VH-VL binders against Large ribosomal subunit protein uL10m (mRpL10). Designs and how they scored, part 16

Target 1, 224 residues: Large ribosomal subunit protein uL10m (mRpL10), of Drosophila melanogaster (Fruit fly) (q9vpl3)
Amino acid sequence: RGKINIQRPKAPHYERARVVAVTQPKYPELPKAKSCFKTRAERTQQQQENPYNEIIAREVRNWLDHSRLVAFFHLSSITADDIFRVRVQLHKQNLHLKSYGSKIIEQAVKNTRYEAIVPLFHSNHCIVFSPDPEKTAALLRIVRRVPQMVLLGGIVEETMLSRNQLVAYAQMPGLHAVQAQLVQTLSQAPGHLIQQLQAHQNSFVQVLDVHAKNQMNEETPKST
Key: E = the ipSAE of ESMFold2; O = the ipSAE of OpenDDE; V2 = 0.75 times the mean of E and O plus 0.25 times the DockQ between their complexes.

## First folded at step 3 (VH-VL)

Design s19 (from a37 with heavy chain Y101W; framework fv_anetumab; at its last look DockQ between E and O 0.05; V2 from the best seeds 0.00; counts 0 for: pae E 13.0 > 2, placed apart)
Fold by ESMFold2-Fast, scan of step 3:
Structure s19 (fold): chain C 224 residues (1-224), chain A 120 residues (1-120), chain B 111 residues (1-111)
Amino acid sequence: as target 1 above (224 residues)
Amino acid sequence: QVELVQSGAEVKKPGESLKISCKGSGYSFSSYWIGWVRQAPGKGLEWMGIIDPSDSYTRYSPSFQGQVTISADKSISTAYLQWSSLKASDTAMYYCARTLWDSSGHFDYWGQGTLVTVSS
Amino acid sequence: DIALTQPASVSGSPGQSITISCTGTSSDVGSYNLVSWYQQHPGKAPKLMIYEVSKRPSGVSNRFSGSKSGNTASLTISGLQAEDEADYYCSSYAGSNTYWVFGGGTKLTVL
């Protein structure tokens, strides 16, 4: 009988975001004053020096060191439900929404090339990390529908970019787009393919010639 | 290619602590959530909770909130389910399972299960 | 209390079609298109058979189909085979106070 099994487990919080998206408007409740704090730092809620600050700072450094895309946002008032919906959409694209206190960010980037970002985190903020820089366009498409998140700038391939530079980067052809263009070229008339291959071959030969001349014929690589 | 491998069976006494594991391989571990599902002997499936390994964000079923702790270590692609003090009623098969965002929260790949027996 | 009602057992013969029902309320199965079905053989982990009411993951036979009418979701297995003998569980979103629930399970016997 069912009396031994009176209740069933409840679904994870993230499932609620999907149901809200399916059955209700994007903003089912009036936006409230909320912060984008999804990290372990949020749970401590301490602004005093404590041993956990260095541990969290190391986590931030690891994210910065292993992410080829980092985007910085100012975050205005947003409900917990709304930010969770955004987080779900971002996560689907391998984009990881995080927030850390300004003291922790300062500690994480102190004496690194990223020290210049500290002023960005003196107000309400959040950061998106990804190992894939080609996801910049997907990131901006998702965030464009979230007026509470305002892009400030970011880091792509270890290069700091302003807002306008990040937007421009998102519009550049990615590796996949370049590969698609090559596939399209290969599917065109054979003459066009042959001409392109010959052009690349000639460019490679010119590079080898320059290398050989710069070495003063000390050693020149030869193909068999 | 995608596989979830769980730790071996455990036999414990009431009051003892226990931590069981679920190791993912063949996919980007931090890109998927790991859920835990319990099945008491001869009974049906019960959802316990879930974790995002990318930031250790967790959600629990109300019936398991405070009874168990879910954690993950993304550096070794492993999720954990932990009890501070076991009870005889914790005797069950425990499954971990992967959740895809595109799939409305269903579990597409499951671990083989860890049998936990708690007896005096 | 069990939130979703499944028959305890269902039986069929090879080659026949059988249907397993999963009955909830207007606040869960009736309101959402978020129903999944899992197959479990004795001593094995569950396997996803159907998700979002009627969709099949890759590798699942087209003999398995799902549907929903009102407060009742259904799993239909056509061309019944001996290896289909297993326990079947439905799952549905049940609202923000309960989130997800499983059905009590149905034992399918192939005679």
Scores: ipSAE 0.000, ipTM 0.398, lowest interface PAE 16.9, mean pLDDT 74
Fold by OpenDDE, look of step 4:
Structure s19 (fold): chain C 224 residues (1-224), chain A 120 residues (1-120), chain B 111 residues (1-111)
Amino acid sequence: as target 1 above (224 residues)
Amino acid sequence: QVELVQSGAEVKKPGESLKISCKGSGYSFSSYWIGWVRQAPGKGLEWMGIIDPSDSYTRYSPSFQGQVTISADKSISTAYLQWSSLKASDTAMYYCARTLWDSSGHFDYWGQGTLVTVSS
Amino acid sequence: DIALTQPASVSGSPGQSITISCTGTSSDVGSYNLVSWYQQHPGKAPKLMIYEVSKRPSGVSNRFSGSKSGNTASLTISGLQAEDEADYYCSSYAGSNTYWVFGGGTKLTVL
């Protein structure tokens, strides 16, 4: 009984090979995932005054109002697959990636404290929202590894931050860690102060002793 | 002013280990990635890899994966390129460069280069 | 090593416009606008001239411009000057594993 060579299966009979070749499901080439993000030109053309824009604008406002962390990104030719991967990674961290047209953003932030963000949306952009400002470090860790995403700035705890400020914020120890450090520093301060005060006193006493000794030596009459 | 200063020229024998350095100044070192680029004598530029100094996340070209190690010490604003065992083919000029933003791969500032000569 | 394809050499006279091409594949240059151009003079480190296909860093002359069509990026130098004589390298995101590749380089001679 010839050992079926599982490593080099004999080529099927010509007829079988023909049938297999014809019956191989031609999987439609997955349409090259069109960039989920329409180019600015495509977005601008589609932004007809659609009553739907108001609804979307309201949604954007809602996100802004309920988010403690908002980050703005420029997108440089990101594919649908790439953005999906990023979205999944962000979602795992309770970070929500959204993309809106510039007109929608303008409408959403009109006459609000966020109106200053409008100039950031002149090209392909996305926004990441989070209810947790402590996720800033996680956000930056993820997106910095995506060359197609450029951090422009953000809003943390209702404060607009530049890119550099946002990066700096992410590097700061958490509020609790800072508080702990503060408490530790404050707890050490009295000890250090006491030591410094004691050191000065000791130094003063030493100086006085030296002075006293010198005076005693001057009062010793040279017994001629 | 942003500046990258690399360590001096090295002359080594095949089989020797080597670690060269790139020190950044004039900017927040942890906020920008550092890349390494090889240029053999009379040849073109070769992308080797990049590192995020903030967490030492590293990416290599397939051609250099396992051949070199890129590391960084953010405390002293220094990036490193190292070989465990040098080959004659490693003879080249090595440049460190700062990325324009994060992992963009656009290098806006370059070191002066480190010449590594490996000769038996 | 997968490199972007550049012409080995290009030449032009002072005042002329020249174009250097950089051809990749649909998975790199064709898919991403992450193309850079570098100028390198002999014995010097490279200098970034163009990033993201067409953007110029601060301090780079407006004589340098970049474009892309399909899988080919192009660097155009207008009003050619003697100082432009150098090697030029394109670079692009490779589309996988977050790495970049350089072109083979083009030697530009100003006649």
Scores: ipSAE 0.708, ipTM 0.858, lowest interface PAE 0.9, mean pLDDT 87
Fold by ESMFold2, look of step 4:
Structure s19 (fold): chain C 224 residues (1-224), chain A 120 residues (1-120), chain B 111 residues (1-111)
Amino acid sequence: as target 1 above (224 residues)
Amino acid sequence: QVELVQSGAEVKKPGESLKISCKGSGYSFSSYWIGWVRQAPGKGLEWMGIIDPSDSYTRYSPSFQGQVTISADKSISTAYLQWSSLKASDTAMYYCARTLWDSSGHFDYWGQGTLVTVSS
Amino acid sequence: DIALTQPASVSGSPGQSITISCTGTSSDVGSYNLVSWYQQHPGKAPKLMIYEVSKRPSGVSNRFSGSKSGNTASLTISGLQAEDEADYYCSSYAGSNTYWVFGGGTKLTVL
């Protein structure tokens, strides 16, 4: 999945091209640098087979602690080329698409205020991190064109938001004080938020199953 | 139905400025990128650049960087291609075309073209 | 500089199958499945015929097919008809240079 990404510690896609250009005389090392083209998903999978899960869990913890915007998605089957295109579009907006093994995420959030998000990672998923909560609108714009990524909810300024709350937040970028007040008021119900995300996810799948086999007979899951 | 309607043909002299337009309808204008493609008389297609109307992010072909300005006004669903000083070599047909992303790699709907003639 | 090479012209008789080639490099056609093909009749805007190497948009005849092998993409038109007489352009993403390129175009003549 997404097999064209590169790595050097903290290397983005465009940095891969620049590193190769600068280091052209380093031919003997290029095979190791070319292993950097593994995607974030493949690097996460590679780390899942590695006994260093605690190191990767610390990385996840650092992303959660230093990102003012975190968004959670259910990830349906998607081609490597399609997820690469999405990753490039997100990266242009300082949005970082990542996927980690569910066991690593469980270790990362254990005994933290984010422990309630663990049930979201029992299915195929991806996470978008960003230091810029103002980029929520850009995130949703990009993902609207990607039916394989289904928004489940997110965290803005350390406050958990449902899908509908995150969408509402994104539509009011010029009202930061009002949005901050609303986010603060809603932060007192994190367990309810996760339970609602799970319920809407299940209801969404049920509606799609009915639609795929029969005409749309179930009531559309309500936005909350 | 998706439609891109371009401004009419232009006849200009070298050194004059020009701004041509591309108005989108039948879809959410801000949800798609607009690219500009040049075709000199009797010649092939040349990609000039692309814009995301939602935030005005632009990218240019190296051949056209600094020679034209691509812009958009999403409030009226319109993209623009602009020259500050036309050259005779700018004589060509100019198309606007829609694509989902700058990296999606295909233009699914095209404008009718705007013929620009620059003669001394 | 990334350039996509197409033959200048190709001809065929009605009912024949014709293939138009588009040759790039390992850093564009060879690395990405982002080749598109456009048909342009005289005096008209281009029309998308194939995208992502082999996908057909709605309304394009299944007589048009696309493929790729190594650094060369191909457009195949089976059952050639008079209406297929046009110019055909390939395009590809040039990821290492972060821009798009078109091929030089191929004039298809139906005899």
Scores: ipSAE 0.006, ipTM 0.440, lowest interface PAE 13.0, mean pLDDT 74
ESMFold2 (binder alone), look of step 4: mean pLDDT 91; pTM 0.943

Design s20 (from a37 with heavy chain Y101F; framework fv_anetumab)
Fold by ESMFold2-Fast, scan of step 3:
Structure s20 (fold): chain C 224 residues (1-224), chain A 120 residues (1-120), chain B 111 residues (1-111)
Amino acid sequence: as target 1 above (224 residues)
Amino acid sequence: QVELVQSGAEVKKPGESLKISCKGSGYSFSSYWIGWVRQAPGKGLEWMGIIDPSDSYTRYSPSFQGQVTISADKSISTAYLQWSSLKASDTAMYYCARTLFDSSGHFDYWGQGTLVTVSS
Amino acid sequence: DIALTQPASVSGSPGQSITISCTGTSSDVGSYNLVSWYQQHPGKAPKLMIYEVSKRPSGVSNRFSGSKSGNTASLTISGLQAEDEADYYCSSYAGSNTYWVFGGGTKLTVL
């Protein structure tokens, strides 16, 4: 069908519609409708030749290159209306919520200084981008109302920060020089930082997995 | 060094107004939400409401919506609970407690409590 | 009436193990792994003992453990000590319209 169930964008219509389409979890869906089953080899071949994945990976790389604030979140089950409401609140603060498939993230950060973040995205996730690092406090304030989004860590001024370090950064006075000094003081080697963030994410994912398993299926057609 | 310090005990008559306080210290006040919990004499704990001091966003328990007002002044790291007109049934111990809702959902530090007695 | 159901009292002897139940609904305890347990001694503020069903804050003895099955959460205290004598309250997150609900409380007597 030719309709996308998104809010009609105002200006610029083309760019905003494209950005919203990219933030939707549409990685499993190809531009063309699937006509038949694919073997494992055919799926591998199709992934290599899929221009959609490369286009989206380039957009992710562009966001990383042009954003001075990047925050990583674990995302638990959330309704389309609730996530849209969060996106609107964030957008008013020049914060851009995006969700991409893990393979697209891996492709985007391959051979870059951000390659170490890939393990954070093997579970359900989302990323918030902003060109303005002073918006870190506004970001954490908005997300505090959204229990489905759990902060894992981030990147501020190209420096990787753990959750606690990012929270500390947000608490600093609005004086940029003091904030820059804090970022420098809190910075750590990417490998060590990712290990700590992955451990926290895995603990939280375990809690959410138990939560999800404890919920009764209201309606599920079962295929067997 | 995290501490929540509440204002002293109050003795009031029905119909009077009251505002009690909860001052946070030893942490970034705006980074945690402050909840208010009531305990009537010899009874259990009742959650009343919560505030995010960074923007004064409030949520109330359905039982307390319209009955009390929760506010905060982040410049002095203080949250408030207030009544426009007290009732005898408002006699209780009132606790403030902090939470980092996005990752926790629990109250990790509590104030010592403020006893409010409403009688004539 | 959104209060979680706890037994009014429970008792045990020093060195024994006791369990306190906390029963809610599918929209609170059954839906969220955000169950907390608080200990309250007479005349004192509540103290967090367990959070997120089974986690302990720093400084809380490993004799305290938590679990959940369906709509019922449980607090287990092993190796009972006289100092454990207190009121215990469970709490659960109940969704973004209600936030938190508390149980009615359980008085633990150590005989």
Scores: ipSAE 0.006, ipTM 0.432, lowest interface PAE 13.5, mean pLDDT 76

Design s21 (from a37 with heavy chain D102E; framework fv_anetumab)
Fold by ESMFold2-Fast, scan of step 3:
Structure s21 (fold): chain C 224 residues (1-224), chain A 120 residues (1-120), chain B 111 residues (1-111)
Amino acid sequence: as target 1 above (224 residues)
Amino acid sequence: QVELVQSGAEVKKPGESLKISCKGSGYSFSSYWIGWVRQAPGKGLEWMGIIDPSDSYTRYSPSFQGQVTISADKSISTAYLQWSSLKASDTAMYYCARTLYESSGHFDYWGQGTLVTVSS
Amino acid sequence: DIALTQPASVSGSPGQSITISCTGTSSDVGSYNLVSWYQQHPGKAPKLMIYEVSKRPSGVSNRFSGSKSGNTASLTISGLQAEDEADYYCSSYAGSNTYWVFGGGTKLTVL
């Protein structure tokens, strides 16, 4: 067993993220026993899955450690070809679009200052990483043309920002020091920020539900 | 086989315009950025700028912004580097090279170089 | 812009190991794991030897290795051979305003 080499020159990170999502080890099922607690075999299989997930979680922590810009998105249904085109456009700006399972993200941020973001990932999501926080404006310009991606918030220079705060940061091109001061000024406590991000996500879901309902009603043959 | 073929050597006078070319073959031209790198006689490498042939989006190094124009024609898989008015200080070897950006900004294949000599 | 500092020359004999340093600032080598090394033989175009600090392209000998500590990246060539005699250039990403910078180059002589 040992270390899984997840860094490959011929396998770009966007393809590896997709492969990880598709090929993530599934918990092997053992015949159900009427025993009170897990058998040794069940524990062995669980431990085998946990080490693999921790290796991928370390990749996520590496992205967080080396990225000065992290943006969180709700991701609606999108074709493989469309998301590939978005990944290519983002990558040209040194913006790296990644998708990871909620459990892996939880393991990656557990016992860190970013643990509060876990609730954002209980639905369809993706994350954009960059070592360059000045690329926030380029990120928002690209994503504006991708209606399936809805900005929830982000982290800039280790400071958690809401959607509105991140948009404000992007609209102030200039000296990096000035932008860093703006980030500090706009920042909120993690608890309050999480409530704002969750409210935005819930609001977006509600808008989609209303739209879908309205379209169904408009297709009714017996409209008055 | 991936190949970048550059135009031949040029000898020009100060004040003249010049456009040199870099033609890609053996790969999807629009899927890679083309960068231009300058090397003055006996000196090191200097990055000048890059272009995405798919939409002609360009980015320049601060030292070359406004000094040169980079363009591309994806229909013939060719990138260009041009000067409106050459100076003697433009005498150098010019290389084109491709980058996918998947490997974060390194150049994996290079053209053979175009020598530009500007003298009165 | 030449923002990275390399020694002008290094020398070694066949079978030895040599190291070439590349020193930048906290805004380039120190900030990003995006350091590349290129080999250039006289009259030839540069060839990529190392990218992203320590990764080797297919076809590049495992005698070439890269590393980074703080603001300094290093290229190490083990088992030195006559064909390794060339100029070596480092390069680093330097942020969205500058993009990439190169080092001044190091001439390797195999004695």
Scores: ipSAE 0.006, ipTM 0.426, lowest interface PAE 12.5, mean pLDDT 75

Design s22 (from a37 with heavy chain S103D; framework fv_anetumab)
Fold by ESMFold2-Fast, scan of step 3:
Structure s22 (fold): chain C 224 residues (1-224), chain A 120 residues (1-120), chain B 111 residues (1-111)
Amino acid sequence: as target 1 above (224 residues)
Amino acid sequence: QVELVQSGAEVKKPGESLKISCKGSGYSFSSYWIGWVRQAPGKGLEWMGIIDPSDSYTRYSPSFQGQVTISADKSISTAYLQWSSLKASDTAMYYCARTLYDDSGHFDYWGQGTLVTVSS
Amino acid sequence: DIALTQPASVSGSPGQSITISCTGTSSDVGSYNLVSWYQQHPGKAPKLMIYEVSKRPSGVSNRFSGSKSGNTASLTISGLQAEDEADYYCSSYAGSNTYWVFGGGTKLTVL
């Protein structure tokens, strides 16, 4: 049966563990804490002081600083096997799928020109990074078969692009000069671009609402 | 110049084993998946399965899972389709075809086909 | 039944336009813009004519066009010529459980 072989393949088992380990945020191990009784002031200080979140936020900033392509996605529920297959396909194209909490993203982009992206991450999300902006076409080709991943927008050559602008960029010839010219032309109205990115996120929520209503009206396929 | 060259026609008896080949040339073999498509005499096209030569990862059509084995040897740019025990119902034309990803949705280059005839 | 539905045969005269339909479900044709069309002459391998619903490979005549509405994809051949007489197959990506499905094929006769 193809489903069993796809969901439990032996060959990619160790590669899967390696890919998951390098794509997930790494949290340093701490010595096991003793029983914790804290005053209100101590709990407030502890909430403000989280050095591990700052370490992960620096990792995110490094990805942003060293990636010439960053794409933002809304992520619906997806199985571990399905996301693993997507990660492997993306990794073959030097595309790195990362998932970070919204607070960590906020810390990473705070006081930067990308601070406006924070609202995109208030729901389930993931980000794809690459040092190669010409891989945008490969990215969109891979993701269009994953209905659980909905493109919200991205950053190409440090320029924020809406979903439609990123799709247009992907359709350009592989000549760097022509692609750079398009990016510069599309970057004329930053406020409008942010609204377009948020509109795509809201449109996806509307699509999910329609799907949920359709599911309520129809008999479940899993009915015996 | 991209080309997929398949092995020659085969005439076999039921119960015999068979392995047919598809050799790619003119491109980076490991950068593309190779799919196998069957066409029974006077019938339509049936998707059988696909392989990534870079890691030999395979995906099969539900109809062909367990019926055939797909393999590849990237060192000689060749993919294979094999049967451990042939049946008369395996009589068909078999095509190999290239696609960029397992989800590309289309095959851009096709082999010439290998006719397999299984009769007593 | 997992096959895409095509008419068994279609006929036309030289210079006419004909359309071949390909009907699937919301889980394949309806969900993905990944419909392709193949032309097969007797004794030959299939040739890609249309991919991603409406795109043509280099070397394919602009007389061939593709479209999609809901769960039905269509191949239209304008200015029909004798050389167009062949079997035509549609295909669609059908998700990670099935990957590809083919239509049953349509025999085009040029009268």
Scores: ipSAE 0.000, ipTM 0.422, lowest interface PAE 15.2, mean pLDDT 76

Design s23 (from a37 with heavy chain S103Y; framework fv_anetumab)
Fold by ESMFold2-Fast, scan of step 3:
Structure s23 (fold): chain C 224 residues (1-224), chain A 120 residues (1-120), chain B 111 residues (1-111)
Amino acid sequence: as target 1 above (224 residues)
Amino acid sequence: QVELVQSGAEVKKPGESLKISCKGSGYSFSSYWIGWVRQAPGKGLEWMGIIDPSDSYTRYSPSFQGQVTISADKSISTAYLQWSSLKASDTAMYYCARTLYDYSGHFDYWGQGTLVTVSS
Amino acid sequence: DIALTQPASVSGSPGQSITISCTGTSSDVGSYNLVSWYQQHPGKAPKLMIYEVSKRPSGVSNRFSGSKSGNTASLTISGLQAEDEADYYCSSYAGSNTYWVFGGGTKLTVL
């Protein structure tokens, strides 16, 4: 039955973005030599003639607008099967892993309060979206098992948080009112978040090694 | 309510191009993937590829990558399967079917099929 | 090209139960709980009977059930009826390089 999808216009866009996350193509980078043959005018005209960028940018904007939890990660080399297993685990918790090109992210967030995240996407990155901020703790537990994914920061209840702030938020699920107050206070200093996220990105090899060695103790395998 | 309607049967010669269609109705077309499944005469089912109509992202089975092109136009709720140069071995029934997620992936509604015959 | 092994045929009498097996590898059936079963009558499109190993879509009789053990998935049809006579295909997710693979199909005869 598809009645609920029809009655909620925002839900169809959310599902569409979720589907894109699983099968989003990773295109090989164009050889630098080819980019040298294009003038600025040709590049600008080609960008204007690409309607798909606008459509995908609207999908990203829809994800940001309808997600109460958004987490940003640096993504190191990972096999297709490994990332698929991570996506399945995340999906069970209503967490949706997506990858988008930097130009599309720029188009989606320009002139919004989230414009500050653009510098994070100049290297290989992915984003996890969820309508449910209580899943932050579940997200961090899953990601601690995946050394190729390094947390950079995120957005909770429309407020930008650094890595340390997001970790602190996850550790205090029983203090929702206090968490909301902390989140609101942080909205007054968005520049600080950009600096922390950028610095963390620049040290991803070191952070990956430390993260892999200092994984949080995970629960034993599930039992029936 | 939910329905996938495919284009009619085709008879072609080797080397000719062909594009067949699959039109969805009764649901949000861009919210579901469209997959293509082939069935050669007297044989079983083979998955060919899948497309997300929302951004035209495609994935192909290894056997069909480079042999066919899958596309979609969400403004008219239609997906396409295209050959640049048909071979006799392309003779088969072609089905389109929808799925919510490619990985959780089951095809819950199917088109009626398009019979493609390639003969010399 | 088929990757999953099914018996070519299976038969049963009305009212009995039959089981159709679908054997893959640790890279498909053994790794993922993403097994589907399709019923196909002659001249018709396939119909989804079971998805995610054991779940039934709306409108599918509870006589159809699915299970999995290791690398083998099974479709069980209880209270066999004449209208169940059809070809049955299993499919499984097989990783992001392959996506989906199908079994060769099983012809069910109700005698």
Scores: ipSAE 0.007, ipTM 0.417, lowest interface PAE 14.8, mean pLDDT 75

